# VH-VL binders against Tricalbin-3 (TCB3), part 24

Target 1, 208 residues: Tricalbin-3 (TCB3), of Saccharomyces cerevisiae (q03640r272to479)
Amino acid sequence: RVESTTWLNSFLSKFWVIYMPVLSQQVKDNVNPQLAGVAPGYGIDALAIDEFTLGSKAPTIKGIKSYTKTGKNTVEMDWSFAFTPSDVSDMTATEAREKINPKISLGVTLGKSFVSKTMPILVEDINVAGKMRIKVEFGKAFPNIKIVSLQLLEPPLIDFALKPIGGDTLGLDVMSFLPGLKSFVKNIINSNIGPMLFPPNHLDINVE
Below, E stands for the ipSAE of ESMFold2; O stands for the ipSAE of OpenDDE; V2 stands for 0.75 times the mean of E and O plus 0.25 times the DockQ between their complexes.

## First folded at step 13 (VH-VL; framework fv_iratumumab)

Design v6 (from t5 with heavy chain G31S N56T, light chain N92R; at its last look DockQ between E and O 0.01; V2 from the best seeds 0.00; counts 0 for: pae E 16.0 > 2, off the site)
Fold by OpenDDE, look of step 13:
Structure v6 (fold): chain C 208 residues (1-208), chain A 121 residues (1-121), chain B 107 residues (1-107)
Amino acid sequence: as target 1 above (208 residues)
Amino acid sequence: QVQLQQWGAGLLKPSETLSLTCAVYGGSFRSYYWSWIRQPPGKGLEWIGSIDYSGTTNYNPSLKSRVTISVDTSKNQFSLKLNSVTAADTAVYYCARGSPDWYGYYYMDVWGQGSLVTVSS
Amino acid sequence: DIQMTQSPTSLSASVGDRVTITCRASQGISSYLTWYQQKPEKAPKSLIYAASSLQSGVPSRFSGSGSGTDFTLTISSLQPEDFATYYCQQYRSYPITFGQGTRLEIK
């Protein structure tokens, strides 16, 4: 069955604002150690996340398919979602004004000869879409939700732009490296999300 | 997190050669300068020299004639040799990572645990 | 060589005090200055780099200011764990040089 998403999006919007700071810190804490020993190539010696926030606009649930023939205490749903933080078409003027934009800053260390320099690269125009399976296990204790299980049904579509913000590039053509860097970043994202959310794996959140 | 671990002989006689090694764990080796700094007991800090991934070295002129810093990129290690030691070379020796700041110059943001080297007859 | 001169060489203060340490370079070093904290029998710990940038994990009560030849490290409200020796260091040019240190003692 296809369900209405209006109530869910309302809830998600409120939840997102509260949860985003936690997510930001977790991303930095988990990803930077992985990046510390990795060089993307293209004259890039090091990569790090300096700043990470996805802003105040929550992902939008575009559709819900519910399964009714599940266990007695379990509900299973497929959610189609999109994350388009730059899109304000569904926001009021006030909401758009108060919106916190995503800010993802990558520290890219470039080397030339015997000199290295770190420069910031911003991630912009983020667009993500995907399908996620949500399983809810109900319990006896209030609020009667015991476990929420999350799983991506397919690799999400991720798009973004990279924008260098000034600085001495040591004569390197940074723009020529961006496509490779973009691919590298996408791979890092998938390598971190895959073990958690890609089938057959899933992330279980204990709400009890 | 990145850690530096040092080892080497701590007791020397005059005219011997000081030899210390620093190993880098948990981080990139290529993107940084690697330095040696020493501190005589009760005194301040003295920069000895640095080396980059390519093996390019910079030495303190006061020690240049006696100092050799080398790198082993296959092991993520760099070493210090100081020849013809005297009592004046008695100090705690630190290895350190030189990290690039926003402007592209390097400061020491990670330090080894230090190695006391005593020169005594 | 660029000489770094700290002032004072030592000072006594109480918990809660505002403390300021100065560092002067013999020639212009732009903002290529680092402040270190060192406790007994421990390696120096970087506090401030690029004259005013706070190192990750360092409490916000520490701040650095200055450019060119005159620099200051400020501790807005001294905490018990802040009693240590502090060093400034220039990394504008080789050889890298340090100040002579400032010993901050409990009054």
Scores: ipSAE 0.000, ipTM 0.521, lowest interface PAE 15.0, mean pLDDT 88
Fold by ESMFold2, look of step 13:
Structure v6 (fold): chain C 208 residues (1-208), chain A 121 residues (1-121), chain B 107 residues (1-107)
Amino acid sequence: as target 1 above (208 residues)
Amino acid sequence: QVQLQQWGAGLLKPSETLSLTCAVYGGSFRSYYWSWIRQPPGKGLEWIGSIDYSGTTNYNPSLKSRVTISVDTSKNQFSLKLNSVTAADTAVYYCARGSPDWYGYYYMDVWGQGSLVTVSS
Amino acid sequence: DIQMTQSPTSLSASVGDRVTITCRASQGISSYLTWYQQKPEKAPKSLIYAASSLQSGVPSRFSGSGSGTDFTLTISSLQPEDFATYYCQQYRSYPITFGQGTRLEIK
């Protein structure tokens, strides 16, 4: 069955204010070392995350389905979610004005090693949508929570636009490497998220 | 690099239980599928089933009623149990690592050395 | 279940030949197909995943192509060490299934 998401989205909007800065720093701390010393190819010598903030607009839970299963001390829920941090179509003019916008900037190094030039590329129009399974296992004394398990149910839709900034070039056609860069960025996301949440893997949180 | 070493009894009588163990060396046990595949002599390959580090299993429906795959994460080992064997279960049995893509689909990228199991009749 | 049918079942060829082996799925599997090489009394070895992506350490004379239901493994110039049995495998749906194999032998 589908359940109301109003209370959960209210919680997420408050939680996001607190968690978004921590998550943003964790992404930089975990991903930039992976990028160090890796040449993406496609005419790109190096890549780094220069700026990373997801903005003040929280992800939205679009629907929840709850399942009661045999084994009476467990609850399973499927969450449909969307994350469109740049979209203001559902905001008042005041809310849109006060919104902290997402800002993700990639430093891309091009050219031969000793004449290399670094240019910023903005990641814009972020659109993520997916479905997660949340399993809650209760302890012997209901309603004590023992384990919370998180898993992505299907491949998430992940899309974004790459916008090169600046007028300086190395004589290379910047537009020619953008498809390769987009693919490389998606592969980095896969390397970090898939092993944690993508089937058969799941993230267990033991709260007992 | 990752290596798989397998062992277990190679000669069984009908109705006995096949039991094989595979140990994983030189790599992560987490974030992979751990699979069993068999090959009757002179024949092709048949997937038996897979297990992840959390104990979640998927079995070939043709064998599901007789097969149990288990994992021991403290030893980086996983095992195969096949009940009520017959001569049709005579095969080389392989353990293998299933390497997933972003969507969780996987193929076997590292294989054990193989164990011949013969069911005499 | 998705059935995988390989052609030919066996093939004789000489060193230096270009060899093509095909694999057909009974229903669409997108590009979720892997090719394996197996030598006598040895475990299979992965050559190509995702229909066309070459595994690390596999010689560039091996290539794969196709999507949907029809797939091809090509060896551009056969070497003595390439005489083996080749299997395709789909990994789009459970149960995971293999083709019946193609034996590549010396003519």
Scores: ipSAE 0.000, ipTM 0.434, lowest interface PAE 16.0, mean pLDDT 80
ESMFold2 (binder alone), look of step 13: mean pLDDT 92; pTM 0.944

## First folded at step 15 (VH-VL; framework fv_iratumumab)

Design w1 (from i05 with heavy chain D50S N58Y, light chain N92Y; at its last look DockQ between E and O 0.02; V2 from the best seeds 0.00; counts 0 for: pae E 22.9 > 2, placed apart)
Fold by ESMFold2, look of step 15:
Structure w1 (fold): chain C 208 residues (1-208), chain A 121 residues (1-121), chain B 107 residues (1-107)
Amino acid sequence: as target 1 above (208 residues)
Amino acid sequence: QVQLQQWGAGLLKPSETLSLTCAVYGGSFSGYYWSWIRQPPGKGLEWIGSIDHSGSTYYNPSLKSRVTISVDTSKNQFSLKLNSVTAADTAVYYCARGSPDYEGYYYMDVWGQGSLVTVSS
Amino acid sequence: DIQMTQSPTSLSASVGDRVTITCRASQGISSYLTWYQQKPEKAPKSLIYAASSLQSGVPSRFSGSGSGTDFTLTISSLQPEDFATYYCQQYYSYPITFGQGTRLEIK
């Protein structure tokens, strides 16, 4: 039940170029309202996404396990995937030159009784790994696709670096608040994707 | 017949950077995960991190702030750097080949000979 | 993190004995488990992957079983070269974790 991923990764790389700008804008538009009126703590008064683009490099499918016992009009697959949008080591020089780099900048507002300032913190070295279950239900005439169902089998492994850049920290030790900020960001990510994709939940896409 | 050979400095002072390199012989470099694992003297095994031939990295969260794993595909080599070492980083360090990367799994089927790294107290 | 717990921590046995070593995961890991053998001053050697699949070149006296949370490595008839430390390792979820080891000694 092990499948080749070459054709799928080729397709995904082309699809991602089209969808990535839409997804990036949707994340910024949907998440910033959730951050409004929430203070993460640790001396941080406010958090916002200033810049968000995932870049043009697609996630890579690392493995596929296909299940043929699911039903006469259904195919079920488990995809193992990785997402490292900053890495160019698997690209040709031309592909690397044409790549839209990821850019994720958080505006972190630090405040005390007397003053407040917003400091940019870059999100770098994004490394996501996970296992996605994909169920395809076919319509009456093969290969008419009726519904594609998506589910994360478990919360994905999500890692990244937070890099403070420039500016006045108002006497705060930036190294002391980064672990708390990182945990807060991970919680926001899981809170948004869990209701859609974590078991028993799943996302259905009706193609018809 | 795949073989891994590893090398690097074995004696470090606190706060220095550990640097190890692993070379792959007798097999394909692309299409696999490549891992670093360590074993403190008389203790069990700890996974440090993995990298595929494309440079996608996966790190143990306990070490991620200090660890960098990289590849040089032209030499069929991958490397480990561990910053700001302490005596707790004293261990035998192993490089290992993982499963084919299209499976997305991290079992190690071929191991390097091991490198003892000692951090003086 | 998924905790892997091996039992026993050590055991003594004679050549020709049947030996079982168990490994328990703190949560379900399906069949994503590998067994390793490690001799003193040597790198670990993979014996079993996917809980029950024998690595190439490993003697048939080694076998693995289990799924979910409970796994067993069996050596059907011990040979002198089998005295070593054995580790289980899960690869169901990041980070990869190992059991604490089971030391198999000659009696």
Scores: ipSAE 0.000, ipTM 0.403, lowest interface PAE 22.9, mean pLDDT 79
Fold by OpenDDE, look of step 15:
Structure w1 (fold): chain C 208 residues (1-208), chain A 121 residues (1-121), chain B 107 residues (1-107)
Amino acid sequence: as target 1 above (208 residues)
Amino acid sequence: QVQLQQWGAGLLKPSETLSLTCAVYGGSFSGYYWSWIRQPPGKGLEWIGSIDHSGSTYYNPSLKSRVTISVDTSKNQFSLKLNSVTAADTAVYYCARGSPDYEGYYYMDVWGQGSLVTVSS
Amino acid sequence: DIQMTQSPTSLSASVGDRVTITCRASQGISSYLTWYQQKPEKAPKSLIYAASSLQSGVPSRFSGSGSGTDFTLTISSLQPEDFATYYCQQYYSYPITFGQGTRLEIK
């Protein structure tokens, strides 16, 4: 039902652009305190998010399953979605030109002997896919929407690459700990998303 | 080793407000949800409500109108308030930590010791 | 609300026995099910989460299976310390609900 999702994706795109700056700040504000004082291991003394934006490209809804029997003033749907913020294959030339790419920079503090140095590591090639349950609660006056509830139905598939930038690694083999760091990052993501979006938890957005 | 310690008044009169607090030791609130569950004497378990790391609350509809769950991150504590108690609210109350695993499944892996709250005239 | 129904309500068994407890959900809950063990005057202890994942520190004689609406907790060889009340709990949607419990007693 690609045709049926076009309008929804259009709406989502507009919403995404508006919401992204807020999300970016929230991520830093919420995650960095969690990371403070935590050593990921692998020779890493500290980890922080320096920059976080997922860019201007919104996730794409690939399919919708609607449930009409939920009754009351609610509509429940399951959305299959994909998020590839760097992919421009489904964008117009104008959209591609105006697109803001994602930028996620991790500050990784490495210790060697009595010297510690922080180096930036970029998160690239982000690819996410999943299924989300969307519940729309209507207000007293249809079609006014009161609340949109979001819930992940399954762990999303998350893939990304880590790219160190800079040349000073304090003699440490950065490549050797990147897989561990990647795993650590994924765990951090899941530990934050889980309580927020995994069943039975959900994110309620008041749009009234 | 994460541990939950809970405290609060154990004897109440009808119409009073139940107040319990659960303190988390050896861990943080972030990344988890926190729940209150009760068990009437000789009966099963009833979920009261939960609060997640963002402060979002989820309540049992049967108790929603009377229940308030809050978090004090500065003290690493979360609390339960239940208004207008009756004899039906007599139970052992448990605080618990809900944990997501890597696959996104939740389970309550750490429990408080329980607090008996008796409502009697 | 999702109703969780356990069977049996009570069960008598002997040490060494294979014990099976079932839990049925009134609607599909995927694998969002936890099994708890509760001993007298103690808090429940999680045994199995995600329907079939063994909690850390739980003996391997415990196992869980099922998906959707029908779930099973199995104790392959009952030990003396296993006599307790067992609860299933769905964590698929709010409100969180528990089964009525299964009391496992010594025969």
Scores: ipSAE 0.000, ipTM 0.504, lowest interface PAE 15.6, mean pLDDT 87
ESMFold2 (binder alone), look of step 15: mean pLDDT 92; pTM 0.941

Design w2 (from n01 with heavy chain D50S N58Y, light chain G28D N92Y; at its last look DockQ between E and O 0.02; V2 from the best seeds 0.00; counts 0 for: pae E 21.9 > 2, off the site)
Fold by OpenDDE, look of step 15:
Structure w2 (fold): chain C 208 residues (1-208), chain A 121 residues (1-121), chain B 107 residues (1-107)
Amino acid sequence: as target 1 above (208 residues)
Amino acid sequence: QVQLQQWGAGLLKPSETLSLTCAVYGGSFSGYYWSWIRQPPGKGLEWIGSIDHSGSTYYNPSLKSRVTISVDTSKNQFSLKLNSVTAADTAVYYCARGSPDYYSYYYMDVWGQGSLVTVSS
Amino acid sequence: DIQMTQSPTSLSASVGDRVTITCRASQDISSYLTWYQQKPEKAPKSLIYAASSLQSGVPSRFSGSGSGTDFTLTISSLQPEDFATYYCQQYYSYPITFGQGTRLEIK
């Protein structure tokens, strides 16, 4: 059964603002230890996440398919979603003004020179689309939600750009490393979200 | 391959608190439910409760008032506490991973080795 | 609570026999049923989930059927390693509950 997404997107927007700070910290806490001691290659000796926020704009649910053959006190749905945190085309002027933009900063340490240099690289133009299975478990008192379970039904389409913001490259061609870095970042994303969100795995969010 | 290892005190006196811990190896903590099940000697299985990595808990109403299940994601561990034990709480206690099927995630596909807990005066 | 009742409580069979164990739920649990095998001093092992889905690594001689309230575990040709206690478990709703078990002994 196909349902309207308007109410859901409204709810998601509110939830997103509340959850984002938590997500930001979790990402840094979980990913940086993984990055520690790992050399991405391409002349890069180290990589770290310095800043991570996806901003205040929530993903947009484009379509919903609901299932009724679920367990007691559960609802299962498939959501098609798009995430373009920098896009303001679907926002009012007020919303656009108050919008918090995404900010993802990578600390990249270059090792090809005699002097190691760490420079910031920004992740920009984030664009994500995919399909997700959502399982909602209700608490004892309907319609209170206890658990929201998320699962990706397919690999999401992820696109972004990398932009160096440092001027001191010590004579290194930083731009030549970016394609490799982009691939490395994508691999890191997949290696983390795969075990977490790809079947048969899922991410449970306690919303109680 | 995912494995569960559990440990904790095996001999308790009445009114004491049972404490067991289960560690997960070889797999992610996220994406699954983690359960405690017990089995009195020569008897059947009783579900105690479950928890997910986010800390959401589900308890058997028969034990809810005495049971606390917690998770430590940093250690990939989850624990069981059972207060005010009596002889009736003597059992082999199992930790287990709850795995998903089509629409539910509440069956157990991986089990710990079990811990015998004996409550005796 | 949903009560799960297995039948029989115990049975004796010989190697090569076709064995059937039944499980009845006190209410409709759809297909949210799992069968476990437990050997002495060992943890239970999942055999069948979703009433009829064979767990990975489980021999094909095991099969599950049923929906709603009546479920069946079948071993088409009993092997020596199959002598154990079998439990059904519902996960339709909390609390999760198990059948009392069926002890399968060698005849």
Scores: ipSAE 0.000, ipTM 0.495, lowest interface PAE 15.7, mean pLDDT 86
Fold by ESMFold2, look of step 15:
Structure w2 (fold): chain C 208 residues (1-208), chain A 121 residues (1-121), chain B 107 residues (1-107)
Amino acid sequence: as target 1 above (208 residues)
Amino acid sequence: QVQLQQWGAGLLKPSETLSLTCAVYGGSFSGYYWSWIRQPPGKGLEWIGSIDHSGSTYYNPSLKSRVTISVDTSKNQFSLKLNSVTAADTAVYYCARGSPDYYSYYYMDVWGQGSLVTVSS
Amino acid sequence: DIQMTQSPTSLSASVGDRVTITCRASQDISSYLTWYQQKPEKAPKSLIYAASSLQSGVPSRFSGSGSGTDFTLTISSLQPEDFATYYCQQYYSYPITFGQGTRLEIK
């Protein structure tokens, strides 16, 4: 069972390099329109994602619980996972040197459009952890996969740090709006994934 | 480890177009700024321009009417064209990778080997 | 345009000396400053970015300090391989500009 997670994590590490740029662009393309025309509050009148890359370090599968329920040709698995793209404590020196760091920059606009100022805020120290239920239904001939169902068992832990740039130079009290911005960002994430994956919702993918 | 290899014109006549190409090996092309810098013999460094991963260009105003920087992401290459050269354009030309420090702020962390371009009489 | 002025233009020193090179920006550039070392007929090499952050593989005898308009590069104990020309460069705004260089010569 340890060998299974080791292989899966090695596989994820290889494919993350390919998928990460696609995912990064999709997040920016899908989320920025949602931010348009919405004032986040907390002294902030506009928010946009200016740069978004999750870096080369892949999510890690921490554990898999696999079980078979009544009904043939079905496998159910619960995956515990973590995503800590800035942490190098579990990497070799060579891996750490070759790592592409995450880079997420938010453009934050203070004030109204006639008199407004935009400042960058970095998103750092990303820490995501959660539990995903995966159900695979096989087709007529093993190992043909017919349907894959996905569900988060609980809302994931999502945490990060916000680092404003240039606020002190411009005479702004940047610390006063960071908690509100953090809450707004978490709400955007949950409002996108909740209707798909939070119980009782689930996502079925027909791969037949 | 990221390496930059550059090639192109070595000797030009006045009014010709300088053309240099830089290839990027051993690293990602996206996520960085790609720059050209020149150094006349015995003189200091002058930034010519940069191109980012989205294809946006930034040129030194002193050269902008004559400079074109372009990128070919399928080949991991970027190039410099400088029109209507004169003897004042004689220099060693370097390509360089601009590594982001923060957002749109970057510095040159990897340099090509340099190409001497001489504009004759 | 932001002008970067280095002092001194040229400097003679002995192995083991402490050397300080200064760079002054014509306007506030916060900490967006890089120091480069260039040896004859070689490309520049980045030593320090963000005014004070040491590049990987650069010896700890190199250090940088400053913010705003006044910046320094210090070599705490000069080694034979440190004789070179040093450039500062601001990356606060376009156009990117370099200092005129400081040539460090063996005495």
Scores: ipSAE 0.000, ipTM 0.412, lowest interface PAE 21.9, mean pLDDT 81
ESMFold2 (binder alone), look of step 15: mean pLDDT 91; pTM 0.938

Design w3 (from v5 with heavy chain R30S G31Y Y53H, light chain G28D; at its last look DockQ between E and O 0.79; V2 from the best seeds 0.00; counts 0 for: pae E 6.3 > 2)
Fold by OpenDDE, look of step 15:
Structure w3 (fold): chain C 208 residues (1-208), chain A 121 residues (1-121), chain B 107 residues (1-107)
Amino acid sequence: as target 1 above (208 residues)
Amino acid sequence: QVQLQQWGAGLLKPSETLSLTCAVYGGSFSYYYWSWIRQPPGKGLEWIGSIDHSGNTYYNPSLKSRVTISVDTSKNQFSLKLNSVTAADTAVYYCARGSPDWYGYYGMDVWGQGSLVTVSS
Amino acid sequence: DIQMTQSPTSLSASVGDRVTITCRASQDISSYLTWYQQKPEKAPKSLIYAASSLQSGVPSRFSGSGSGTDFTLTISSLQPEDFATYYCQQYYSYPITFGQGTRLEIK
């Protein structure tokens, strides 16, 4: 059964603004320790997240398919979603003006020279789309929700660009290793999202 | 090419603890899931449990109370312990790697050679 | 637990035959299904993941199809080395579960 997404997107938008600061901190707290012991290669000695915010624009649910034949006290839905935090085509002028843009900055430490240099790399043009299975478990007193479970149904499309900022590269060709860095970043994303959202794992949100 | 090499005691008495270790050569624990699967003689496959690169464990509920899977990242090894074994635990035990890609996190693409563990009084 | 049921349990075929093995899940597992081939005294070998994606190095005569609850492994033209036991495995949810296996024998 196909459901309307209007109310959901409205709710998600409000939730997103509140949740984003928390997410930003969590990403830094969880990912940076993982990165601290990893050498990305390509002459990169270290990688860290300096800044992380996905902005104020929430992902958009494009479609909902609901299932009635689910377990006891559960509702299962498939959501198609898109996340284009820099896209303002679906926003009013006021919304666009007040929009907080995403800002993701990576600290890249290059070790090819006798002097290690850390330079910032920006992540831009983020574009994500995918399908997610949402399972809602109700508590004893309907319609109280107990758990919301999230799981990806397919690999999401993830695209972004890397942009070096700062002029001092110590003569290193930063552009030459960006593709490798991009791949490394994608792997980091996969390594974190996989355990969280890919089968057989799922993210359970307790809302009770 | 990534290879898994496993070892451990193959003959146990009832109530003893099964202990197997799997070493990873030619690769890293990073981005992969690591699993133990067993196969009783002449029977099908049974998933025992898995551990991810962060050390999170996932166990078959049928064995959860007796199973412990751990990793030693410094040695590129992960291990299986199964307590209080019985004849029903007689099987060939395999360690395996789950692919880090979007579809194959728990599709095992690399397997150890297998270890026959026999529980006999 | 998700039950995986393969059909048939055993199958006899000749070289060159088109062989089809089915696997049914007790619930919707999307496309999170892997097919394995196992030969005697050997570890299983992954053939197909994500229900229809061919594993690297696997001959193109192998193919997988299906989504949801019904899945099929097809060998378009059976070769001598294809006689083995085949298993389906779901990785949609814990616990990970396998089908009971399909033994493919020489006719």
Scores: ipSAE 0.032, ipTM 0.592, lowest interface PAE 5.5, mean pLDDT 87
Fold by ESMFold2, look of step 15:
Order: C-alpha cells, then sequence, then structure tokens
Structure w3 (fold): chain C 208 residues (1-208), chain A 121 residues (1-121), chain B 107 residues (1-107)
C-alpha cells in the first residue's frame, strides 16, 4: 500500500532542526579518526573533515509502502527518501531566507620534500536518495514505541561535487586528483553506512 | 588477486576448543567483512558468524555461546574459536570475504580452501 | 530465522538443456539473495548476487530472477562444467541462512 507523506514530512522537518547539529558533530567525531590512518594517494598526505553541517533542510519522504504480514505489536513500512540540502526550488521565499545552508569542507594536506600545506575542498551539490525499511515495535503500554529498526533496501544514490577553493597546491594540478578523491570519499561513506544499514545489518533505535 | 588461506587442527576430542585462522594475501584487510561458514559432511552450509572492519561481531544464535571471532590486523588474519566441541561440530570450515560495498557485502566473493575438522565420537 | 527451501533437491539433465532451480524464503527478503555453485571438495563460488546480478567472470548462461519470497536460478544451455551443487543464501537479516542445496547431475 502507498501512503500520504505530507504530515510525515512536516514532522520530519521539525525534528530535523533538533537532530541535525548533533548528527553533524557525530559524523566529524566518528570519521576523522578513520581518516587519520589512511592516505588517499595522488600526492595527498592526509584528509580530514574540517567543517560539517547538513543544513536545516530535512530529507523528504517521497513514498511509503506498508506491510500487513507483520506481527501484532509491530509495523513494517518502506520509505522512499531524498536529501537535497542545497535545493531551494521547493521552498517559499520565507523558508529559503531562513534556511541554514549545508557546509562541508575537507582539509586536504599536500606535501613535497618536507613542505606540506592543507587546502580546503568543499563538498557541494549533495544528492542522496534511497529506499529504507522501517520496523516499529511497540511496548507494553501501547502505543508506546519500544524499538525502531532501519535498513536500506537497495543501493542508495549518493552524489556530490568537489569544489577546490583558493590555496597553495605546491604545484599540483588540483583537477588531477579530484576523481580519485571523489571515489575515496564514496568508499568511506559506504564503509560507514554499510555496517549500520546494508543488509543483513540494521540499525536499532531503542526509545524506551 | 586476493586469496584466503586457512589452517588449524583437524582432529579434536569432545570438549576441546576448535581454533582456525584465516590469512588474507594479495589484498587489503581494512575495508572488508570476514565470515566463517561450515558444512557437515554430505550436508548444506551453515553461517557461523562475521566480523566487520570496525571489529563488531555477529554470530549465529545457535552457536553464539561457544563462538569467538577475532582479528589480528597486524598480520591480516582473523580467527575462529568454537568451545566445547561435540561430534555435531564435525564439518568443513570455510573462511570467506564480503565487501562493505552494497553488492559485495551481500555475498561472499572469496573463500578459503576449507579445513576439515573431525570431532571423535 | 528465515528458512530457505530449494527445489528440486536433485536434478538430472543433459548437456545443452535449460535448467531451472527454485529457492523460496519463509518471509519477504526483497532481492537479498546470492546463488552459489559448489563442486565436490571445493569451496562455493558466487554466481549471482542481489537475486539477478551476474558476478564478474560468471558465464552469461547463468541468470537469476525473483523478488520477495520466490527466486529462480536458470542455466540456459547446460555445459559439462556446470554439474555441481547449487545453494541460495539470504542476507536480508541475521542469521544468514542457506538453502539445503540442489544437486545437478549428468543424465
Amino acid sequence: as target 1 above (208 residues)
Amino acid sequence: QVQLQQWGAGLLKPSETLSLTCAVYGGSFSYYYWSWIRQPPGKGLEWIGSIDHSGNTYYNPSLKSRVTISVDTSKNQFSLKLNSVTAADTAVYYCARGSPDWYGYYGMDVWGQGSLVTVSS
Amino acid sequence: DIQMTQSPTSLSASVGDRVTITCRASQDISSYLTWYQQKPEKAPKSLIYAASSLQSGVPSRFSGSGSGTDFTLTISSLQPEDFATYYCQQYYSYPITFGQGTRLEIK
């Protein structure tokens, strides 16, 4: 069955404002230690996340399919979602003025013969889409929610652009390493999301 | 060209601990998931457990009280311990690799050669 | 636990035949199914992942289809090297489970 998504997107937008800053900080705190142990290559000595905020525009639920073959105290549904945090084409003028834009800056350290410099590369034009299975288990005092389980159903679309901004490149052609860096960033994203959300893995959120 | 080589004792008595090691050659260890699967003689495959690149372990509930999977990243190796074996644990044991990528993670694309472990009756 | 049931348990066929093997899950597993081929005293080899995607280096005569609970492995023109046991595996949820196997034998 397909369900209306208007009310859900309204609630999601309101809760996103609360959780977005925490999620943004957690990404930096969890990922930067991983990056410290890995050199991407291409003349890049180190990579770190310098700035990370996802912005105030929430993900959008595009469609919901509910399943009737689940247990009595559980609900299963599939959500199709999209996340385009820089796009304002679906906003009112007031919403667009009040929007906090996403900001993701990567610190790329380049080195030659005992000299190293760090330059910023922005991650822009973020486009994420996918389908997620959500299983809700209710507690003893129905309708209290006990556990929410999340799992991706198919390969997610994850796309973005890398924009180098001013800085000393030590003579390296910035365009020469961007394709490799983009692939490396995608691999880091998948290796962090997979253990949480790629089957057979799933993320349980205990709300009791 | 990645290969998995496995070794460990092949004959055990009841109540002993099964211990197998799998080494990874010709490829990276850091971005993959590692599994142990067993196959009793003439029977099908049974998943024992897996370990991800962050060290989280996932075990078959039927075995979880007896099973430990661990990694030694300095040697590109992971291991299986199965405590208190019985004749029912007689099987060929395989190590296997899964990628964290969507399509590789769903299956095991590289397998070890197999180790026959026999537990006396 | 999700039970995986294969049919048939064994099957005899001749070189050149079209062969179909079925795998049924006890609950909806979407497309989270891998097919393996195993020859005697050898490790399994991955053939098809995600129910229908052909693994690299696997001949195009192998194909997979299905979603939900019912899945099919098809060999369009059987070759001598295809005589083996075939297993399906779900990875929708833990524990990971396999079908009981289908032995494909020469007639």
Scores: ipSAE 0.021, ipTM 0.589, lowest interface PAE 6.3, mean pLDDT 82
ESMFold2 (binder alone), look of step 15: mean pLDDT 90; pTM 0.931

